# VHH binders against Radiation response metalloprotease IrrE (irrE), part 33

Target 1, 256 residues: Radiation response metalloprotease IrrE (irrE), of Deinococcus deserti (c1cz84)
Amino acid sequence: PTALAAAKARMRELAASYGAGLPGRDTHSLMHGLDGITLTFMPMGQRDGAYDPEHHVILINSQVRPERQRFTLAHEISHALLLGDDDLLSDLHDEYEGDRLEQVIETLCNVGAAALLMPAELIDDLLTRFGPTGRALAELARRADVSATSALYALAERTAPPVIYAVCALSRQEDEGEGGGAKELTVRASSASAGVKYSLSAGTPVPDDHPAALALDTRLPLAQDSYVPFRSGRRMPAYVDAFPERQRVLVSFALP
Key: E = the ipSAE of ESMFold2; O = the ipSAE of OpenDDE; V2 = 0.75 times the mean of E and O plus 0.25 times the DockQ between their complexes.

## First folded at step 15 (VHH; framework vhh_gocatamig_d2)

Design k3 (from r1 with V58I E64K T108R; at its last look DockQ between E and O 0.01; V2 from the best seeds 0.00; counts 0 for: pae O 15.0 > 2, placed apart)
Fold by OpenDDE, look of step 15:
Order: sequence, then structure tokens, then C-alpha cells
Structure k3 (fold): chain B 256 residues (1-256), chain A 124 residues (1-124)
Amino acid sequence: as target 1 above (256 residues)
Amino acid sequence: EVQLVESGGGLVQPGGSLTLSCAASGFTFSSYILSWYRQAPGKKRELVAGITREGSKIYMDSVKGRFTISRDNAKNSVYLQMNSLRAEDTAVYYCAREVYYTNPSGYRGGTDYWGQGTLVTVSS
């Protein structure tokens, strides 16, 4: 557990260092620090991207959404950064083998990607400006041009007060036959700040009378004292901030 | 000054009906979401119904089909028609103004104004 934590910390440092030298965070700018490496967009089927160190090429799947492409690019850049750190690689090989090593590397590259696209300074700024809110989550996703889920995890990691974040969206109820089943608001992803042991499970239904549901219905940001809607039916008191975007609601639950 | 004043509460038998009214003043009524909450003895306050500026309605599951929320912007009033009342509906009912926040000029969170409440007792 300590080895992985240390590796993640190192990846964040590598990403931060790399990012500090970038003229921007657009696709072209992201490649600025990688001399001799070319970027190519092409159809790649089910694969998001690849880094070929032999040919000095990063491949990005042209068939996926732009925000996914950016994350993938940052992920591939993180591969390059990791490969450039002999000490980190050595430590990883000492600690992990086989498929586990590969999994850890992928995890670390995701950490690097997130750190590259969502610098600590950006997150801190947003938390200062908006507080640990659904609005902050929405702004982070927008400004960094990342998925709400990616933003959610990053935001939670840097949130000091006890807060649960969630991305909620409408889903079709499985049980209703061929006809257009009633849409239900459910949790798609959730993460909690450090020290909070609870989060919402994916698929957790949000009751119709919950502020998150009301926010989605009204299309207005809403904040009020309410509760965390656990799947078990337990209701934990929380101050809820719900920010609706299109067909989803970005939500924070501030715990006492 | 913002004011919400509830009326219409009282004693009613199970299966009976009651209409609650809330008269609002001191703010642009049409700009706000209005809601009804209730608090039973020993229980937490809970949202019963809400109505948007456009008239969209939301209900807690236990009151769906029995309660109807409505608003009259001309009268600055919100109403809760309660039919088929049950003992478990016994509570103090509160009218509330729901607030939303705008970026970046103001964070105003939550229900910022409550009425004094009106007691509804459902008993045989």
C-alpha cells in the first residue's frame, strides 16, 4: 500500500513538472515537452490510444470523444514520463510482477493524466472560488475538458472538509418491457474526500423529492440542507449542492 | 422583508381533505421555486412537494396521487391540496422559498425562508 502511494505521488510530481513547462493544455501544447514524439489520430477500434517508444509515436483513437482523446493523450504522455524515470520503474519492478505490474502502470498513468490535465492549482482555485460544491465539480470538468467522473475523483482527493461528490444521470428502469421505461435519476459515479469512508454506489437511485432531482427538473442550481441517499435507504444528513448540466446533475454532499 | 405565511391547517379525519395556502410577500414571487415541507413529531423535516417557476411539480413518493401543489403568481401564493389524508400525514407543514446560486456573483444556498408552519392533524 505504501509502495503504490509513493508511486502515485511520484507520478503526480512528474506530471506537474512536465505541465509547468507547457504553453497550454490543448492537444498541441500537451506535446510540447516531448521532443521527437509525433502525435497521430487514427481509428483504433476499441483501443483509446497507444504509445510506441520504438517509433516515437503516440496514437489516439479518432473515433472517441474529444475529452476522452485529451485524457488518453495525457495518459500516453504519462507513459512516456514513467518510462523516463528509471528509479520509479525499478521500484515498480521490485514490488510488482506480471499482470499486476501492468495494472499498476496503467493506474499510475491515469494518475499522471489526471494530474496533467487538472493541476493542483486549478483545483485549489476552484475550491476557493466555489467551495466544495457541485458547481466546483462542473467547473473543473469544463475548464479541464475532462469527464465529470475524472473531475470528481480529482476534486475529492483535494477536498479537505468531509464531502461526498456524485455524478447523477437519468437511466432507464430495467424492469419495464419493450416500452420506454420510466427514467430514473441514479448515481453514475461517486467519491469522497479523505477521511470519509462512505460514498454512493453506482446505480443508487436518487429519490424524486431529493434536491438533486429537483435541480435536474428545474435546470437550476440548488443548495440546501438535505441528505445523502444511500442505496440501503439510509439517509445521512448533509448540505447538498446540486448543479444541473443537460441530463446530469453534479452533486456535493457536505457532511457535518 | 420576505414573508411566508401558511394557513389552512387543522384537524381532519382519515380520508379527509385539506388545502393549505401560503401567502408570500417581500420578493419577486415568480422568480422562485416554492415548496412545502413537513415535520412530524420526533422526525426530520422532509420535502413534500415543490413547484418550479414554470409550474413543474415534484412530490415525495408517499404523497403522489394524493397531494397537489400549485401556485398563483398573481396572488403570490402557493397551495397544497391534500386528499385521502392519513394518520402518517400528521405534521407541521411549512412553506419554503427555494434558492439557487448564480456564478460568480452570489452563492445563496438552500431554503432561505420558511413560514411559521401550520399544523395538520389527521386523527379519528
Scores: ipSAE 0.000, ipTM 0.227, lowest interface PAE 15.0, mean pLDDT 89
Fold by ESMFold2, look of step 15:
Structure k3 (fold): chain B 256 residues (1-256), chain A 124 residues (1-124)
Amino acid sequence: as target 1 above (256 residues)
Amino acid sequence: EVQLVESGGGLVQPGGSLTLSCAASGFTFSSYILSWYRQAPGKKRELVAGITREGSKIYMDSVKGRFTISRDNAKNSVYLQMNSLRAEDTAVYYCAREVYYTNPSGYRGGTDYWGQGTLVTVSS
């Protein structure tokens, strides 16, 4: 494991320890574990938030959507946790400098935010009960009250077997035929478990005869041997689990 | 009655300096977030700088390093020190009071009171 992997692991430990003391994971509850720090909302232009240790304030942009505010708060809490851990901070300064150090710190605070909002215990429970499937992805997003994309990345990170996860949805049609024309199912986001060397690009079309397309069309889950439909046209064999919900389908591709 | 009164605007040459003041009355000044906005002719009003109750400060990128916001709670006043002024800083500058509250969708905020504005003109 790399120095970055070790730092991520420590950041997750700090987030987990902080989260264990919380009454809940809504925005108000997230601050419960920080004594002496004030949560303040104000207009901040294009900035999402800031942590000011001198004035003991976490600032959140008051003019962005609530779900973004919640993630930003978890991110700023992670800054406070990182700043309070002398060993982690020292290790980072030993390995990184300048702009690279700042990039790593922001990466770690995103890792901390995800760990705080989607505890490892919740992810592991869902993987145990449902396996590394589209259903598990849907349940994680629902239970943690996060976007499907956020859940996708968190689930993939903790999935041991080789799996690609994807969120697919219908796109607007370029064909301006009468009544809006036909819609095309495309990959909106994807991520793979550790060690998988294949990627499924956003924007990749999903063929109409693929289980994901059939599951969305019928509104019924499908699980069967099929393939990963790469943008290049390559079709790699995979066990596909397609879970439709609302106007999208959550898919896992279990690789041999 | 909540009142915000800006002063200190005027004509200044490029590279010059100017200090804007905003005198507040009719509310507990120390309990509120104060901001400066500006509006150039034909453009939308835009945030310039803000300062929290605790003294934490936010600046837009175009003014960082040149402008400094401060507050004096004893005088119920917020200030904007403007240095190294440029032609693009020409605008009417407004003092604003910011508020936020919880509702079912999360935390929401906005400006609930504006001053009348003070004109800053940067011209050769």
Scores: ipSAE 0.468, ipTM 0.819, lowest interface PAE 2.3, mean pLDDT 89
ESMFold2 (binder alone), look of step 15: mean pLDDT 81; pTM 0.815

Design k4 (from r1 with S35A V58I T108R; at its last look DockQ between E and O 0.79; V2 from the best seeds 0.00; counts 0 for: pae E 2.3 > 2)
Fold by OpenDDE, look of step 15:
Structure k4 (fold): chain B 256 residues (1-256), chain A 124 residues (1-124)
Amino acid sequence: as target 1 above (256 residues)
Amino acid sequence: EVQLVESGGGLVQPGGSLTLSCAASGFTFSSYILAWYRQAPGKKRELVAGITREGSKIYMDSVEGRFTISRDNAKNSVYLQMNSLRAEDTAVYYCAREVYYTNPSGYRGGTDYWGQGTLVTVSS
């Protein structure tokens, strides 16, 4: 495994170990294993959060959405966990330096955050109950109280069969003048299971006659044989499961 | 009554230094987060620096490494040391008391008291 892959695996272990001792996954519960560390909410401008090891304080931006706050908290907890692992830190310092090291640390903390908020057991349970579907993606996001995008990546990583997941939402077409430009359904994020080399690019339009679009229009879940709508115009056959939520649709494409 | 009174503003040349002070009264100073904001002409007020009860500090990116926020609980005062001042630092600087609370939708926070502000002008 690459140094980065090993580091990610270690972060998941740290997160899992920490999470196993928690009484819950709410904000208060998330702090349970961090003795002596204070949680403080405050305006932080464009920053989401920070960990101050000198003063033993986690700072969270009080002006962002609650789900973002929770993820940020998990991210900052992951910073603390990472700093508590001398071996991991040593390995990282041996492999990376400067801005690259910082970037890798941030990536690892995101991995830790995701693992903390979306335990493997939760994901596996949802996959068992709902299959690798848009519904599963929706349930994961809801139950873990994370963004659909965060849920999407986590779900894809643990999906064994060949599947592409996507979050689709309505966007305003930029080019039309002062008048309420026609709303178009586009991919906001996409990720594929490990065996799949393809995913949908952000901004990919979803045709109006596609099951995902129909699900959004009718506000009813829809599952049927259809296709992956690639930006290139290529249509790859897939079984599509589309789960509409408000102004978005969570979609899975099961590939043959 | 809660009061925040800023001082130390003035005219300074580019590259110069200035220290702002804020004297607080009417509340338990040590229990609150304090912050400095600034507002330039025609621009929105923006967070410059914040300091928690515990002494944790945050800065906006453009002032990081140049500005230092500190507090003296014994004097009920918060300070902003400004070094390497630039023309773009010209603004009215405000001292602020920060608060946060919880509601059913999560955590919220913001400024509940402002000073009157002190003008900092950086010009050659």
Scores: ipSAE 0.606, ipTM 0.879, lowest interface PAE 0.8, mean pLDDT 92
Fold by ESMFold2, look of step 15:
Structure k4 (fold): chain B 256 residues (1-256), chain A 124 residues (1-124)
Amino acid sequence: as target 1 above (256 residues)
Amino acid sequence: EVQLVESGGGLVQPGGSLTLSCAASGFTFSSYILAWYRQAPGKKRELVAGITREGSKIYMDSVEGRFTISRDNAKNSVYLQMNSLRAEDTAVYYCAREVYYTNPSGYRGGTDYWGQGTLVTVSS
């Protein structure tokens, strides 16, 4: 695979090794793996956190919600893990420079944070118990205490059969003002399991008679044969599992 | 009693420099996180720079590269070196002591003591 794919794989390995020694994945548990690194909290304005390798300090914004502090801590731990792996760091400097290198490092630290917060064992357990479904997506987000979007990408990565996952929510139609405009169900985020050659673009409208729309309207889960509603208008046959949750619906499209 | 006393403010031309000082007393200075905030007319008080017990520093984007925070634990003082000053830097600058505490769901904190402020005016 590409240099970026190899770097992501290594980052996940580092995160898994760190996580193996932890009593849990809550904020207090995540800090138990720190050795020689001081964790501190302070107001940081719009910044969520930082890692200072010179002083060996992780800083977390003390004025954000606890769940954001948890994600930020996982992200900053990933910075420390990355900087401590000479081979990975060398490979990155060989391949990337300047602003691109900075972007890749931040991407890798998000990959590491996801791997810390969503261990492979948890994902595999949910796939075994619920299948590659909207319910499994909802349970991963809930149990790992992460965003549905983060859970969606992690679940897709480990799903073997051909499946497209999506998070769908209401949005305003173009050319209509707030309050007076009709709301339309659209794809907020999507990701597919390995080997799926199709993508479902963010912003794609979901027809009113689609199981995802019906599940959201009724607030009841639906699972049935239906289709993937691509932006082009193409309707690919799929078994749809739609799990409504609050103001959104979590969907899987199982392909033949 | 905890005291934070700022000094060094004044009138300066654009492109100029000033050094702000904050003398602290009434607490174990080396055990606390210190910060500088500023408040321009009509705006909310905003963080400018912070420095941890270990010496780690953070800066807001608008001042990074122009301002430097430092601390001297022997003198119980924190400093803000302000270079390449601009009109938008005009504000009252405050020294702050930052604290946090653990609760079951995470960590929460903020500023528990403020200085009285020192006025910085950047004008032609």
Scores: ipSAE 0.479, ipTM 0.822, lowest interface PAE 2.3, mean pLDDT 89
ESMFold2 (binder alone), look of step 15: mean pLDDT 81; pTM 0.818

Design k5 (from r1 with T108R; at its last look DockQ between E and O 0.70; V2 from the best seeds 0.00; counts 0 for: pae E 2.1 > 2)
Fold by ESMFold2, look of step 15:
Structure k5 (fold): chain B 256 residues (1-256), chain A 124 residues (1-124)
Amino acid sequence: as target 1 above (256 residues)
Amino acid sequence: EVQLVESGGGLVQPGGSLTLSCAASGFTFSSYILSWYRQAPGKKRELVAGITREGSKVYMDSVEGRFTISRDNAKNSVYLQMNSLRAEDTAVYYCAREVYYTNPSGYRGGTDYWGQGTLVTVSS
């Protein structure tokens, strides 16, 4: 596990170095840092993109929405950065092989893409201004123009105090496709700051009287003492900050 | 006048091989991305393979390892070598020229010219 953490740290460092020379983080700005690599947009069916080191070409699917092209470009840039770092490559080949190595490389390129799109300076600024709150989570997603889930993981990674973050949304057993009259608010994704030993499982129902449910019903933010609603039924005291957004609520649970 | 003319289609048994050719004229062939698409009865036209100016190749998952796209810029031609053919590969195959445009929100691509198609039938 320590080898993977070191590799992730190096990938973030490479991404930060690449990003330092850019005029911005939109698609056009991301491509300004390319050197000796051709960028081509073409139909790619269901595949989002590829990096071809033989021809030095980044390929991006021309048939998908611009925001998806943006993330894909950041991901493929990360492939090029990884392949250009001999020490990182050597460390990975020492520790992994076969399908496992391929999976780790893809994981690292997602880490690099996140670091390119959500610079540490932006995350730290939001934490300073808003604290480790549902509002900070919402602001990160909005300012970096990334999904709430991506922002959630990045924010948790850099949060120092003991906090659990969650994205909660309404669903009526959407995977089954059958409709009932009632919708259920559940945790869709969750992550916690370093050192937190408690887990909040995806799929956990949020009680109707919980501040997160009330914030969603009223469409107004709520911040108050309440609890973490663990799937086991345990209720751990926490300061809850619930920030509603459309059909979901972005939540932080500050632990004592 | 831009023209793309496919040839090489026909009837072949499962497990067999076939080479499709597309002869291009009326444009600077080496400056364009070329692709093969196919359309089975009652289905949408789908990308099979594409090749960039630099030679990078893209394949559908279902054909990767069995099909090979290539180009010969001196002959203004793009090819699709089809090996280990299956009944599911039965379709009309089209040669296509790909372009993309930049606009303020990103990139948008499409096929600006199609060939007339060549029928491939894989039958026991």
Scores: ipSAE 0.503, ipTM 0.828, lowest interface PAE 2.0, mean pLDDT 89
Fold by OpenDDE, look of step 15:
Structure k5 (fold): chain B 256 residues (1-256), chain A 124 residues (1-124)
Amino acid sequence: as target 1 above (256 residues)
Amino acid sequence: EVQLVESGGGLVQPGGSLTLSCAASGFTFSSYILSWYRQAPGKKRELVAGITREGSKVYMDSVEGRFTISRDNAKNSVYLQMNSLRAEDTAVYYCAREVYYTNPSGYRGGTDYWGQGTLVTVSS
């Protein structure tokens, strides 16, 4: 495994270990394993959060959405966990330096955050109950109280069969004129299971006659044989499960 | 009554330094987060720096490394040391008290008291 892959695996272990001792996954519960560390909400401008090891304080930006705050908290906790692992830190310092090291640390903390908020057991349970579907993605996002995008990546990583997941939402066509441009359904994020080399690019339009679009229009879940709508115009056959939520649709494409 | 009174503003040349002070009264100073904001003409008020009860500090990106926020609980005061001042730092600077609490719907609050502000002008 690459140094980065090993580091990610270690972060997941740290997060899992920490999470196992928690009485819950709410904000208060998330702090339970961090003795002597204070959680403080405050305005932080463009920053989401920070861990101050000198003062033993986790700072969270009070001006961002609660779900983002929670993820940020998990991210900052992951910073604390990482700093508590001398071996991991040593390895990282041996492999990376400067801005690259910082970037890798941030990546690892995101991995830790995701693992903390979306335990493997939760994901596996949802996959068992709902299958690798848009519904599963929706349930994960809801139950873990994370963004659909965060849920999407986590779910894809643990999905064994060949599946592409996507979050699709209505976007305003930046077209030229003063008038309220027609809303178009586009991919916001996509990720595939490990065996799949393809995913949908952000901004990929979803045709109006596609099951995902129909699900959004009718506000009813839809599952049927259809296709993956690639930006290139290529249509790859897939069984599509589309789960509509408000102005977005969570979609899985099961590949043959 | 809660009061925040800023002082130390004035005219300074680019590259110069200035220290702002905010004297607080009417509340338990050590229990609150304090912050500095600024508002330039025609612009929105923006966070410059914040300091927690414990002493953790936050800065806006443009002032990081140049400005230092500090507090003296014994004097009920918060300070903003401004070094390497630039023309774009010209603004009215406000001291603020931050309040945050949790309810069943999540965290609530924000800035609940403001000083009257002190003008900082950076000009050659």
Scores: ipSAE 0.511, ipTM 0.848, lowest interface PAE 0.9, mean pLDDT 92
ESMFold2 (binder alone), look of step 15: mean pLDDT 82; pTM 0.819

Design k6 (from r1 with S35A V58I N103F; at its last look DockQ between E and O 0.05; V2 from the best seeds 0.00; counts 0 for: pae O 10.9 > 2, placed apart)
Fold by ESMFold2, look of step 15:
Structure k6 (fold): chain B 256 residues (1-256), chain A 124 residues (1-124)
Amino acid sequence: as target 1 above (256 residues)
Amino acid sequence: EVQLVESGGGLVQPGGSLTLSCAASGFTFSSYILAWYRQAPGKKRELVAGITREGSKIYMDSVEGRFTISRDNAKNSVYLQMNSLRAEDTAVYYCAREVYYTFPSGYTGGTDYWGQGTLVTVSS
């Protein structure tokens, strides 16, 4: 329906085609799909990576953690895939210019990286096994070895029933000494399945008596009828599944 | 033995130019990634520019557009053309050979050989 939605769909197709030829989705497996492109690792200061289309080289910073190398490689592969698709490039240039075009390209490369690291069959398997739940979100992040934020967007995109997913964490956790700023549980990121017209903004506070807050406090998963705690103060009925991990809680709000 | 020998450093006015050269010996030069690093007094050594075997180049943000790295595989040499020099560019500049290694979870690497360094001073 939108030019951006069509471009994202095409990017996912390109990523899926690339991934079909791979033995796995770890860094070593991702490199096996490169054809006519040289992969090089070197120190790159604060830059994570680059794609050089003139020399057909992907560069990845050799001084960053392996998890970051893996995501960066998937992102740079997506740059190469996008640049190699003349129809997609033409559509983007017809619709976007300047800084907006650059932003769209980076967005698409993140979409491609996500699709490459989180194949549709993995997501569908987790949805079948666990339903559209906080646990499914946690399992996706763990099994695909991606951030919870990346996993929540991918999971929401493939969830059919009306569900809002959120990653919630305590704010201001980096304190010197015993004191600091106020600490409260807030939404860090949120996304909803197709057709849901509601959103939870980043920074939305989660009340202390909400199942998400209780699950984090007790370190025990909790699933019950409750509500979506909108920033406005509105409380919309929802079945809440809250899955705590470390210093955060992964939440689904199944809407009636 | 592996050797990297820098030359071309010196005193230069702000806005001036210098060309650094690094002559390499004791290894198959065309098979390696080369880089320039610098270290100012009281600061950690930092990457300035790098060049892959294929000729792909990377630069630190503060030098991009002013510095150009290049290599000549026939002469076993890597160069750093420094233009529009600033006081902040004052440092000892090092030629470096870069390598990376495969590990089960990914890749790691860095510099396995350093040159002795050449001093660049940009002073008003």
Scores: ipSAE 0.493, ipTM 0.831, lowest interface PAE 2.1, mean pLDDT 89
Fold by OpenDDE, look of step 15:
Structure k6 (fold): chain B 256 residues (1-256), chain A 124 residues (1-124)
Amino acid sequence: as target 1 above (256 residues)
Amino acid sequence: EVQLVESGGGLVQPGGSLTLSCAASGFTFSSYILAWYRQAPGKKRELVAGITREGSKIYMDSVEGRFTISRDNAKNSVYLQMNSLRAEDTAVYYCAREVYYTFPSGYTGGTDYWGQGTLVTVSS
């Protein structure tokens, strides 16, 4: 495994270990394993949060959405976990330096955050109950109280069969002037299971007659044989499960 | 939109004095910690001085006794009076808005906005 892959795996282990000792996954419970560290919510401008190991303080931006706050908290906790692992830190310092090291650390803390908020057991349970579907994606996001995008990546990583997941939402077409431009359904995020080399690019339009679009219009879940709508115009056959939520559609494409 | 605009930089001789000003806009000035940073060529940016909402001041060791930070909430401005300037004080000076600080063990600021900077050159 690459140095980065190994580091990610270690972060997941740290997160899992920490999470196993928690009485819950609410904000208060998330702090349970961090003795002596205080949590403070405050306006932080464009910053989501910060961890101060010297003063044992986690700061969370009070001006952002609650689900973002929780993720940020998990991210800051992951910073603390990472700093507590001398071996991991040593390895990172051996492999990376400067801005790249900082970027890698941030990436790892996001991995830790995701692992903390979306334990493997939760994901596996949902996959068992709902299958690798748009509904599973929706349920994961809801139950873990994370963004659909965060849930999407986590779910894809643990999905064994060949599946593409996507979050689709309505966007305003750029080209039409001052008047209320026609809303188009587009992919906001996509990720594929490990065996699949393809995913949908952000901004990919979803045709009006596609099951995902129909699900959004009708506000009813829809599952049927259809296709993956690639931006290139290529249509790859897939069994589509589309789960509508408000102004978005959570979609899975099961590949043959 | 949050803005920080520095002024007062320039060329000065060793032993000379200079006052930097930073005009802030786009936020509740009195609610934030303000700081001055500087960055010399080839060096990392470093904290020079900070001033809390309550008016408490902190300085880097090398400028203690020579520099004075102050703020005027009515004018939405923070100042840095620099006396007894040295060649090593040559740098671009930045005004910063701090969202937090750590005390009393040290000053670690969480900067979320920076000014464009003003150049101070101390040379004979």
Scores: ipSAE 0.006, ipTM 0.241, lowest interface PAE 10.9, mean pLDDT 89
ESMFold2 (binder alone), look of step 15: mean pLDDT 81; pTM 0.824

